# Designs tried in a protein design chat: VHH binders against Probable cysteine protease atg4 (atg4). Part 4

Target 1, 320 residues: Probable cysteine protease atg4 (atg4), of Schizosaccharomyces pombe (q9p373)
Amino acid sequence: MELMARFLERYLHFAPTNTEPPGTLIWFLGHSYKIEDSQWPEKFLYDSFSLITITYRSGIEGLENMTSDTGWGCMIRSTQTLLANCLRICYPEKQLKEILALFADEPSAPFSIHQFVTMGKTLCDINPGQWFGPTTSCSCVARLSDQNPDVPLHVYVARNGNAIYRDQLSKVSFPVLLLIPTRLGIDSINESYYDQLLQVFEIRSFVGITGGRPRSAHYFYARQNQYFFYLDPHCTHFAHTTTQPASEETFHSATLRRVAIQDLDPCMIFGFLIRDEEEWHSFEANQKYFADIVQIFDSEPQPVETHDDFVLDENVEDHL
Short names: E, the ipSAE of ESMFold2; O, the ipSAE of OpenDDE; V2, 0.75 times the mean of E and O plus 0.25 times the DockQ between their complexes.

## First folded at step 1 (VHH)

Design H6 (framework vhh_8ghr_2)
Fold by ESMFold2-Fast, scan of step 1:
Structure H6 (fold): chain B 320 residues (1-320), chain A 123 residues (1-123)
Amino acid sequence: as target 1 above (320 residues)
Amino acid sequence: EVQLVESGGGLVQPGGSLRLSCAASGFTISSGYYIGWVRRAPGKGEELVARIYPSSGYTSYADSVKGRFTISADISKNTAYLQMNSLRVEDTAVYYCARDYEFGSYYPGLDYWGQGTLVTVSS
């Protein structure tokens, strides 16, 4: 508690000055904070600081011929950050150390970088040390969740782009994490998505976005107008293991960071936590506000086997 | 005005039972919030013990109380309860009812707190 109080004091001291007028809302994972004076709401700063940040690590053992994920692991780390905070929200009774053990930098941890690297190769043919795309990262989380029933969270990854199918979701037990990997533009986010992207932060089930810049990923958790607050994995600390746990401070951001919507990379993963049927119905009702980001259908179209009959061209010769 | 008022605390023997009540006013407990119970033992930090999402009945518990404590809600009375069975000396604490907007157990992630009710487990 004393350690946390010292970090919070420094975090509050180095937070940038809020330039928005009183009455402006900050939307933080589906709930709001109201600015009542010219500074940040204290509760917003505490909640922002309390978020788990999983960053690059060095001194990693058993990771092929590599000892660090510096330079290639950002999407994995930002995805771990989204998943860790999702689990924290879903199971607040669990101690921080129990959540962090699931992400330890060792092969036996359910959601370790070792497991992501192995699954990336197995599922998507991504070699160790290569960057993960959003789709690869989502596929890895889903498979690893399925392989670890002791972690009571199911993962559903959107299909055929950004579609969720009711008949597939109905086969998954709550709670479920919905992951939607997408691209909202080419070099930057297309302005046609701006309103929907802003609206997503107001949705109760929202648990964050991973994305950022080419070959890079951040975890976005809040917005104020068109400014997005994020956690950055680009800081290297010594490996976190169950036998030698890393210092708690290495799992918290030292400063409040934000970026303007026009400076965002369009490549991202949207996360939504659905805890029960009531939350699913709420999510469905709100989908109209972000229909270009998430689509919902009753059933996935079956692939049509197109057997084009062999049409003999008058110039084709058959060698018997 | 949002207000949470706890009652039902007291002295109990080890192995005994108590039921805590949390009466909410100024909001409806089924309005999309979790209602949780947080305890603080003398000289120790806060522990989130149990929470409920009243509109669905979804519940979760700290490992220290799982199987012994049961959280419930009566929407018609706008009240949440914590049934505590097989009480142990280490359950001695001030118990707070809190409105939870789905953050983890890191204080002050909880929105509004009651004044607390003392539970003493001793022989």
Scores: ipSAE 0.000, ipTM 0.179, lowest interface PAE 16.1, mean pLDDT 82

Design H7 (from H6 with D100H E102S F103P G104Y S105L Y106E Y107G P108Y G109A; framework vhh_8ghr_2; at its last look DockQ between E and O 0.01; V2 from the best seeds 0.00; counts 0 for: pae O 13.9 > 2, grease 28.6 > 24.2, SAP .785 > .668, placed apart)
Fold by OpenDDE, look of step 2:
Structure H7 (fold): chain B 320 residues (1-320), chain A 123 residues (1-123)
Amino acid sequence: as target 1 above (320 residues)
Amino acid sequence: EVQLVESGGGLVQPGGSLRLSCAASGFTISSGYYIGWVRRAPGKGEELVARIYPSSGYTSYADSVKGRFTISADISKNTAYLQMNSLRVEDTAVYYCARHYSPYLEGYALDYWGQGTLVTVSS
């Protein structure tokens, strides 16, 4: 209680000013908090703090010729963050330590930075130390999940223009994490997607967005009107291993951060957790509210090289 | 070619008002950019005093000018404006119009700006 109080105090100290009028809602991974006054709801702050945040790490052993992922690992870390929180949501009975073990900074951990680096090279010919794009990250998660059947979560990655195919999904047992890599604009999000993007946060199965530019990826978990709250992986902590576990505090953010919708990077991964048939039906029914972000079809069309303009080009060097 | 051209600067007495204009060319101000006013006072660093996202009308201000300055944009004219009221001597600066983007509220990046217009507040 004391620790939480300190964190809350810190949150309040560093939090942006709540400029939204009373009565507004904060949508947090599919549920909402009501703003009664100009202050942040304590429960919102608590839940924000309680989220798992996986950040840069130093002192990593066995990571090729590198000892840190600082500067390049933000997409991976943000993706890990999404996956970790997904697992937490899916299996609330699991201890935090058990979940974090899956992401330990050691080669043997199923979703370690090591595994991502190896898989990135294997699947996408990405050299160690290079930044991962959204598509690559999704592919890695899917493959790593497949390689680790003991992890009780299947991963389905949307393809061919953010499409989910029912026949493919039907072959996957619940629970399943849907990952939808998408690009909603060139330099910024096209305003035509604003409403849909806002709506995604109201979906019960929503488990967050990973997005960003090279070396600037974040995990987005909540929104209030046009503002999106995110976890930042760009703080470096010491490596977490089974033999030398990092402090639990290093897996929580003590800072509330938000960004306006117009400032969001258009490259994003949407995550939805489907735990059963009912949730699937709900998801499918609600898909109409974000139909340009996620498409659902019965079957995959035969490979027509359709250059979908929305294909995430991972090779887009941030010429910023 | 991207260009920003400022106008409207001049000499004004304390308490007076000025309206600055920034005419943009080579790009559309509503095409996913912020338009901001950055000022540089003698001996001081650059300060972003106001910015607008023209496509949405979103605005932000530095604390130093809040309540006194108003930024606006006319998309049809591809022009941004800065209405400066209740001017103070400390507002004396060269004011630059700048195109910029911000990936996050914590930061911004300027990519193009004009030549600037001098605003002098003096009795």
Scores: ipSAE 0.000, ipTM 0.219, lowest interface PAE 13.9, mean pLDDT 87
Fold by ESMFold2-Fast, scan of step 1:
Structure H7 (fold): chain B 320 residues (1-320), chain A 123 residues (1-123)
Amino acid sequence: as target 1 above (320 residues)
Amino acid sequence: EVQLVESGGGLVQPGGSLRLSCAASGFTISSGYYIGWVRRAPGKGEELVARIYPSSGYTSYADSVKGRFTISADISKNTAYLQMNSLRVEDTAVYYCARHYSPYLEGYALDYWGQGTLVTVSS
């Protein structure tokens, strides 16, 4: 709490003004802050700075022949960032240190970089030190979450592109993290997705976007008009372990960073946290506002098994 | 459709007790939201005095009311309560019941408010 207050005081000293007109909204993980007097809403700054940010680390032990993920780990770190903030929202009674312990830079931590590297090789044949794609990152977090019943969270990864199937969700227990890896264009986001992309930030269950190219992945958590606020993993700190915990400040950003929608990479993972049946129904009702980003169906198409009995022509016998 | 209705306000003497109720309709209070009590006194800003996460029972309180106020929820009645003990003149305010979803301390966005109930503490 005191750390965030210090970040807030320092930021407002150097950059107190928001240039958007009074009445403009900032949408932050499904809720809004209103600009009233050409100033940053202090609660927005506080909440932004309080987000968990997981960045590159050095001095890592047990990570094959490497001591750092600098240069190759950004998608893993941005995915860890989305998951950590999701868990903080899901389990408000857990202390920050308990959440961070799940992401310690050691093989025994459930969501460590070690576990992601091992799982990427096992599930997707990605070698240690190679960049993760968004689909690989989603598959890894789903498997690792299933292996950690002490922190219940079912991770549902969209299928057949961007589809969610009701009958599959009915078989799992809440809470559920929906992850939708998708591409909204070729080199840049196609303008036909702009309105829907803006709308997802207003959805109550929204827990962020992880997106970008190799070496350029970021975590997007808020928007103001067509500008997206993000957390950047491209900063290296010493490894966080249970025996040598890293300083809390290394898990937070003290500055705002934003990018215009036209400069976004089209490669994205959308995250939505569904904590119970009521939130699922709310998500379903709102899906019409972003139907090209997320599709919902009753059931996944099943392969049709055909059984054909066919009779071969009878042999013509030549009787002598 | 979504509605929060406060009740239980009134006039009490310093040192007295009062219980506020917040009846929710149009949603279930155990659906992953915080239910909080926010107060506003004339000439003062808004203060979040207490909040509860009904599905887990987690509660938190402003320093000004710790040890004196207790927030609780009855999921079967879809209702939250604020038990106020050892009331002081400075507790005089309009008390609003609010729903919010952000766990981040100090920074919260309230998406639904009730009509408010007046609590007056005077001799």
Scores: ipSAE 0.013, ipTM 0.418, lowest interface PAE 7.2, mean pLDDT 85
Fold by ESMFold2, look of step 2:
Structure H7 (fold): chain B 320 residues (1-320), chain A 123 residues (1-123)
Amino acid sequence: as target 1 above (320 residues)
Amino acid sequence: EVQLVESGGGLVQPGGSLRLSCAASGFTISSGYYIGWVRRAPGKGEELVARIYPSSGYTSYADSVKGRFTISADISKNTAYLQMNSLRVEDTAVYYCARHYSPYLEGYALDYWGQGTLVTVSS
């Protein structure tokens, strides 16, 4: 609380004014703050600065012949950021340092960059030091979470692109983190997705977006109209280890960063945390507002053996 | 549908005691939420006076009520309680039971509120 209070005092003293008029809402992980004057709401600043931010590190031991993830680890770090903030929501009795220890830059930490790199090689044949794409990140966090019994969280990665299957979800226990990798355009976000992207931030279960291109990934947690607030992993700090913990300050951002929707990269992973049946029913009822981003079906279609040309059984063009 | 229903308010003399109840429905209070008591005095803003994390039993209190108020939870009844002792005139307020959903928003964002129960402390 003392660190956040210092960040808040500093930011309010030096912050630029809000560019949006009074009455505008800021949507932060499914909750809103109303702008009352030209200043940022103190609650929004406090909550923004309280988010865990995991960034590049240097002086890392045990990472083969590398000592830093600077330049190649930003998707891993942004995914760690999403996961750390999810775990904080799931297990509020845990102290911040207990959560951060799970992400220590050492092989024994269950969500360390070491574990991500090892899992990325195992699951996706990504060599240490290579770019970690969105699909690899989702697969890795799902497997690593399954292996950590001390802080249980089931991670469901969307199937067949962006599909979630009810029969598969019914077999797992809450809490569940849904990760939906999707692409909302070719080079920039297609305007047809704008409304759905804005709606996602209003969903209570929403826990953020990890998105970007190689060497330029971020974690997005809030929006105001078509401006999106994000945490930036591209700052390098000394490694965080059990024997030499990094300063708590290095796990927080002391300023707001935002980007306009037309400047967003269309490659995104959407995160939704479902902690009980009520949250599932609410998520399911609201899915219609972002139906092109995530799809929900009862069961996964069974594969169909390919047939020779001119003998297809389907009739998709006829209408009666 | 999540609901929080307060009861137990009333008129009491300074130095007296009251016990407030918050009956929860639509969620299990031990399922990873904080339950808090927020008060609003006439013409004043909101003050979070006490909170409990029923899953572990952790509690915290505002300085203004420490040693006088005790928050507790009965998981089997899905109910939280605020025992208020040594009441002062300054404790006069409408008391709301509220739920915290996220540790990032501790003390600032409450996602469900009760309708409130009036506590009046006067001589």
Scores: ipSAE 0.006, ipTM 0.377, lowest interface PAE 9.3, mean pLDDT 83
ESMFold2 (binder alone), look of step 2: mean pLDDT 80; pTM 0.815

Design H8 (from H6 with D100Y Y101K E102S F103G G104Y S105Y Y106W Y107T G109A L110F; framework vhh_8ghr_2)
Fold by ESMFold2-Fast, scan of step 1:
Structure H8 (fold): chain B 320 residues (1-320), chain A 123 residues (1-123)
Amino acid sequence: as target 1 above (320 residues)
Amino acid sequence: EVQLVESGGGLVQPGGSLRLSCAASGFTISSGYYIGWVRRAPGKGEELVARIYPSSGYTSYADSVKGRFTISADISKNTAYLQMNSLRVEDTAVYYCARYKSGYYWTPAFDYWGQGTLVTVSS
């Protein structure tokens, strides 16, 4: 279309120079693009531009004593971005406006910043205006999914670090979003995780990574060798509500952004969308390629009693 | 080394049946791979006619062969099979066994191919 070609021309104008040799693959949410020359493939640019980006907002009503999430909301916004794109992949027949309504900046929207702030306080004792960690964000998404059955997407959060338990997952209906909150190093990603981190982008079920330090959470959706492409929430637009919808362009990035693996933050949430039993079997079989990022077991271990859990009774004290 | 070795091709009359075999070596077919059968007829493009995910038993077929072809796998023999029934003249092609990772969603990126086996359906 003429309008889309015009959008791609603008988007390409702000793209970084492709420094990788011809023949290099770009892995985009489990799908690959091959670079035939030094230019970015048009379909890759189109698909990158078409991703939903949820950024900071101003003029928000009903958000405690605040009107903006600028400076503290980055993890919430990047988590909303992962979830919105997951829903779009799961339900391609739904219009963009229908998906965006779930993330409206109003208390009644299922996955609003209002709901995340409320759940963060309720579940994790995180006060409004404080940054979210990966574990808090995952807990909030799971609880909000459970509270909103009209949105046909279940959420399973990895337990005991990064473990998925088959007996727990078997009780959940498809489609299910698997969220794995983890840390792959201290100040930077430990090089021992590099190969596994690269492999997750090739997995069919992969729907992205949310990551970053306080004030620096991004949504990672593609890689080319050791360069990672991301969407950045650090741009403020006016609030999106059902009565005053924000312009659609405010949900798309105007620039293609990438960062080298050496500059990545080790705090991450990995997302995988499992739409049916066949996708689950594919995920299980591929787990060997990223076994230190995701573990799969049949059942969660039962708690083990220790001597430290016991209280001395008076008879024991008397005998001493 | 990874190898896929095909057998079972040949000449058959319309309405006949053939069973193709794909013996894998150098890897385990149940270790996270799809095994697919891709055919190529002279003057035509490639067509993925059937695929199987051996670890789960998941199978899918092209509309052109659905109901006539059956793909299966024997994990203990590390071999995949394509049972072809009700063969038509238009099924004449070279049939290749190929593997790809289950993570290739929109475009199966086959990394290893068999040498191909010719299936001729004529009278």
Scores: ipSAE 0.000, ipTM 0.131, lowest interface PAE 17.0, mean pLDDT 83

Design H9 (from H6 with D100E Y101L E102P F103Y G104Y S105D Y106T Y107F P108G; framework vhh_8ghr_2; at its last look DockQ between E and O 0.05; V2 from the best seeds 0.00; counts 0 for: pae E 14.9 > 2, SAP .686 > .668, placed apart)
Fold by OpenDDE, look of step 2:
Structure H9 (fold): chain B 320 residues (1-320), chain A 123 residues (1-123)
Amino acid sequence: as target 1 above (320 residues)
Amino acid sequence: EVQLVESGGGLVQPGGSLRLSCAASGFTISSGYYIGWVRRAPGKGEELVARIYPSSGYTSYADSVKGRFTISADISKNTAYLQMNSLRVEDTAVYYCARELPYYDTFGGLDYWGQGTLVTVSS
């Protein structure tokens, strides 16, 4: 009771003013809360709190010559946050401790910062301590998932311009997390994508967005009109390990944060959880509302062997 | 199998008190679920009267019962409770215990229900 009371106090104290009119909806990972007055819905606040937030950590052992990911690990941590919450959504029956164990700050944890760093180097030649981009993060998650079949979640990363290929997806068992690394602008999100971006939050399978610039990545989980709520990984806590577990409190945000759509970084990872064929069909049916963010095709185009039949017309007979 | 079993209902006079229990099985109430009490009065729709998030102790109440009802949970017993004080005739209903998934709107996340227990408030 004390923790929740403190939580509410903190959230209310640091929460931005709800300037939206009554009757508006907050879309939270594909579901909605109705705003009845100028106050934040209490359940929305608690649900926000209940989300797993994986932040920077210090005192990490075995991480090359580093002991912290502060300053460079925000994309990784935000990606972990997305994955953790995806698992929480997919498997509500699983204990929080069990989920967090997958992200423990130790080399043996499947989705540890250690594994990300190692995989980043292997797949993308990213040096330890360097910031991960969205594409790199997705690639790492996919490979790490493949290496850990005991994790009950498959990962499919969109390819070739945010494309999902049906034939490839058909080979993947449910549940599957779709990750779509997308850039929706140069410095900011192009306004042409605004409606689609808003619509994504209304998709039932939506499990959040990881996005940001170097040292500024966040996990976005909800929206109210043009405002997007996010979890911030930029607070450093002590490492979470099997032998020295971090306090559960360190995995929750103490502050409700939102940002306007015009202030979002255009580099993003969209996550969608597909648990069965029905959900896939629903996703496909709704894809038209965000078609510029996610594309669906039957099969990956084969590189057209441009037989450059450079017919060397040897017949340039030098009539010299 | 997920099960919720209510108990403690009965006949009580106005101003009286009852304590309902909801014994959960097949899942742990502190595993990221809300536990809610939903009542259905004759001729009326369903009303979520109280909600608890056992893992944190968060509680919420409908305005109709605020100050009179108290929801609680014993994690060790995997049981939720509803203490109902100052009962009114209008509180007469079948009371259901339900598991609620987070991140859903009201009722949308109530995935498992008990069979209900009848509470009758009558002079």
Scores: ipSAE 0.295, ipTM 0.678, lowest interface PAE 1.9, mean pLDDT 90
Fold by ESMFold2, look of step 2:
Structure H9 (fold): chain B 320 residues (1-320), chain A 123 residues (1-123)
Amino acid sequence: as target 1 above (320 residues)
Amino acid sequence: EVQLVESGGGLVQPGGSLRLSCAASGFTISSGYYIGWVRRAPGKGEELVARIYPSSGYTSYADSVKGRFTISADISKNTAYLQMNSLRVEDTAVYYCARELPYYDTFGGLDYWGQGTLVTVSS
């Protein structure tokens, strides 16, 4: 309690004024805080400032002809932020420095910007320094997670748009991170999604949204009514490496930031962490309240060509 | 249905020992959960005495019991244990087994509790 009070005093100077009436709930990654006296709940502020924030870096070595991701890397950094906070939930016994080492700005770190850039070129033909979109980011996270057996996490990227298939999930061990890249509108969020977007923040498995456009991507972790709280990657710090670690303060926000729903970019990755069968059951039972964002089916449709059709094609090679 | 069932409470003299058991059903204790012992003396708040993360074997203890109490888990029996040695009158309380999902450092979730078992330390 004394430590929390002194920590909050250091950061409260930067929080905006709460404009919503007493009794309004703040939804933070599936948990809520009630506003009793129009001030920000101190637990909400502490939890917000305790989130890992990964931002632009400079002085990066081994990134081809580039030494910084300033101006082009914010989707990657926001995706790293989502993944880092997810791993903190999965492995609470690990020290913060151990988790941050996985995201070091060096080729050997499994979730480094180097690995994202290499994987983006390999999987999606995205050249180094080009903008990463939601689909590219999800594909990279899934492949990079598969390559890192020391920190097990299965990443399931939605299929055929926004579909999740039960038969595919039943074959993997928990924990599972579901990533759903989607577009909720053309230039802004279509109002038909508003209620569903608000409902997503109330889901216990929810671990955040990474989304945006070039130079404007963020990680969204909480909402109050139609205001969305986010971590901002658009601050450049010197590179973090295992031999020259960056200061821990460069991985935390000093400011509570929010944006109104009409100003959100519609390109988003939704993240849900499922740690056991009961969490899956709960997620599935609530999916109907955001059915246009996430769809769940028993099995993926099989391609038209079957074994018998393929065999007949091979027999055509011997055709008269 | 998730259940936690405590056993092993009773009356013991100061300096004595007692072993509490927490049998879990409806979930696997090694599947991403802390299992902890929380105690409550009459008129006092709850105190987390000990917790274990069975997947890794990580344990932690309240300063008031460090060196005297040992928490352990037997994954094959889906059971956690609290070995209490060198008991003092101040250890008198109802002891609850609880399940906790790992969260960020500052918000947690004790989502299932047992019925409690009374430990009385008196001569």
Scores: ipSAE 0.000, ipTM 0.184, lowest interface PAE 14.9, mean pLDDT 82
Fold by ESMFold2-Fast, scan of step 1:
Structure H9 (fold): chain B 320 residues (1-320), chain A 123 residues (1-123)
Amino acid sequence: as target 1 above (320 residues)
Amino acid sequence: EVQLVESGGGLVQPGGSLRLSCAASGFTISSGYYIGWVRRAPGKGEELVARIYPSSGYTSYADSVKGRFTISADISKNTAYLQMNSLRVEDTAVYYCARELPYYDTFGGLDYWGQGTLVTVSS
């Protein structure tokens, strides 16, 4: 495509100058690029450009009484961005347009904004047009993934804060996307988490972070020292549908963006893609480097029922 | 089923030229992948000598081959090429065509490899 080729050339031409010293590593979804001079590594720029970016859309049909998600859809869009790039990594044999069709702005698409809005209401009582929290977004992704057997992916959402339970994972088939919604501080990230947050970007299974902005969300995919590179959903394009596909460049960032660690919001969703048993064992071995962000246990503790929290189980009176 | 098939290797004198071809099947080379040429010489590690991103025409080269090698792609034939000029004895190696995934380092991103084609530069 001539248009896509020209858009990519503009991205490369207007990339900001690297300000960090030669020899600095950029960690990008679990692998590294080494900066040899004051220029960005060309593969880093192309890989950053190649990431799927899902942004606000206008002209959306069938979205209650709204035609746009501008102003309220940022967490949904950043979560879609994480999932889209995860699927591209998981299924490299699928064409880009096949992945993008899963996120079309129409009710029939498995991971559409319509489906997220419906699931947010059903699972978390979030009304259309209201902002999604990280936990709500994770719950929606897990339910929608279960409803789409044509693209196998089990989504496991961390429980009791940030815990993953081995006996629960043993019941599901790979590939698994681990989502860990967590808060690493109050108003900003607590410095006690800095080393672990930096280590997360070096883990092979890492597929990104969504969140990190007050009352907003970005998708974070790389770091250079304590600077984090991100994709920003705050750009509005016309709706992408199967009958009127949006132009390919609307799924790619026009600009390389980064932010310093001290300017991040502590509210985040961490994503890790585990494709098989070998990758799970690698993830377990590396968990020691980020043990306060992700905890792993054999089994989930059963809650202790007291007089004050007793609930009658309707299944106890089963007639069979 | 994804396959990459190399051709065009052989024996050549120093200063000579060879053109390697890499025919892809089971996927479209312009569908968001890099295509790279990796060589492995006796006693040396693997070296990525050239890569192309076919959908944009972007190319990059190792310093050892800059100005001598040219990578290209023909999307309509689903084929990548490596034109090797001014060949040196030290270019002697098995040359592999490989598909490279975005978002990975070079080593980890090379997910499908061809069988390799031998290039011998000798007087």
Scores: ipSAE 0.012, ipTM 0.447, lowest interface PAE 8.5, mean pLDDT 85
ESMFold2 (binder alone), look of step 2: mean pLDDT 86; pTM 0.859

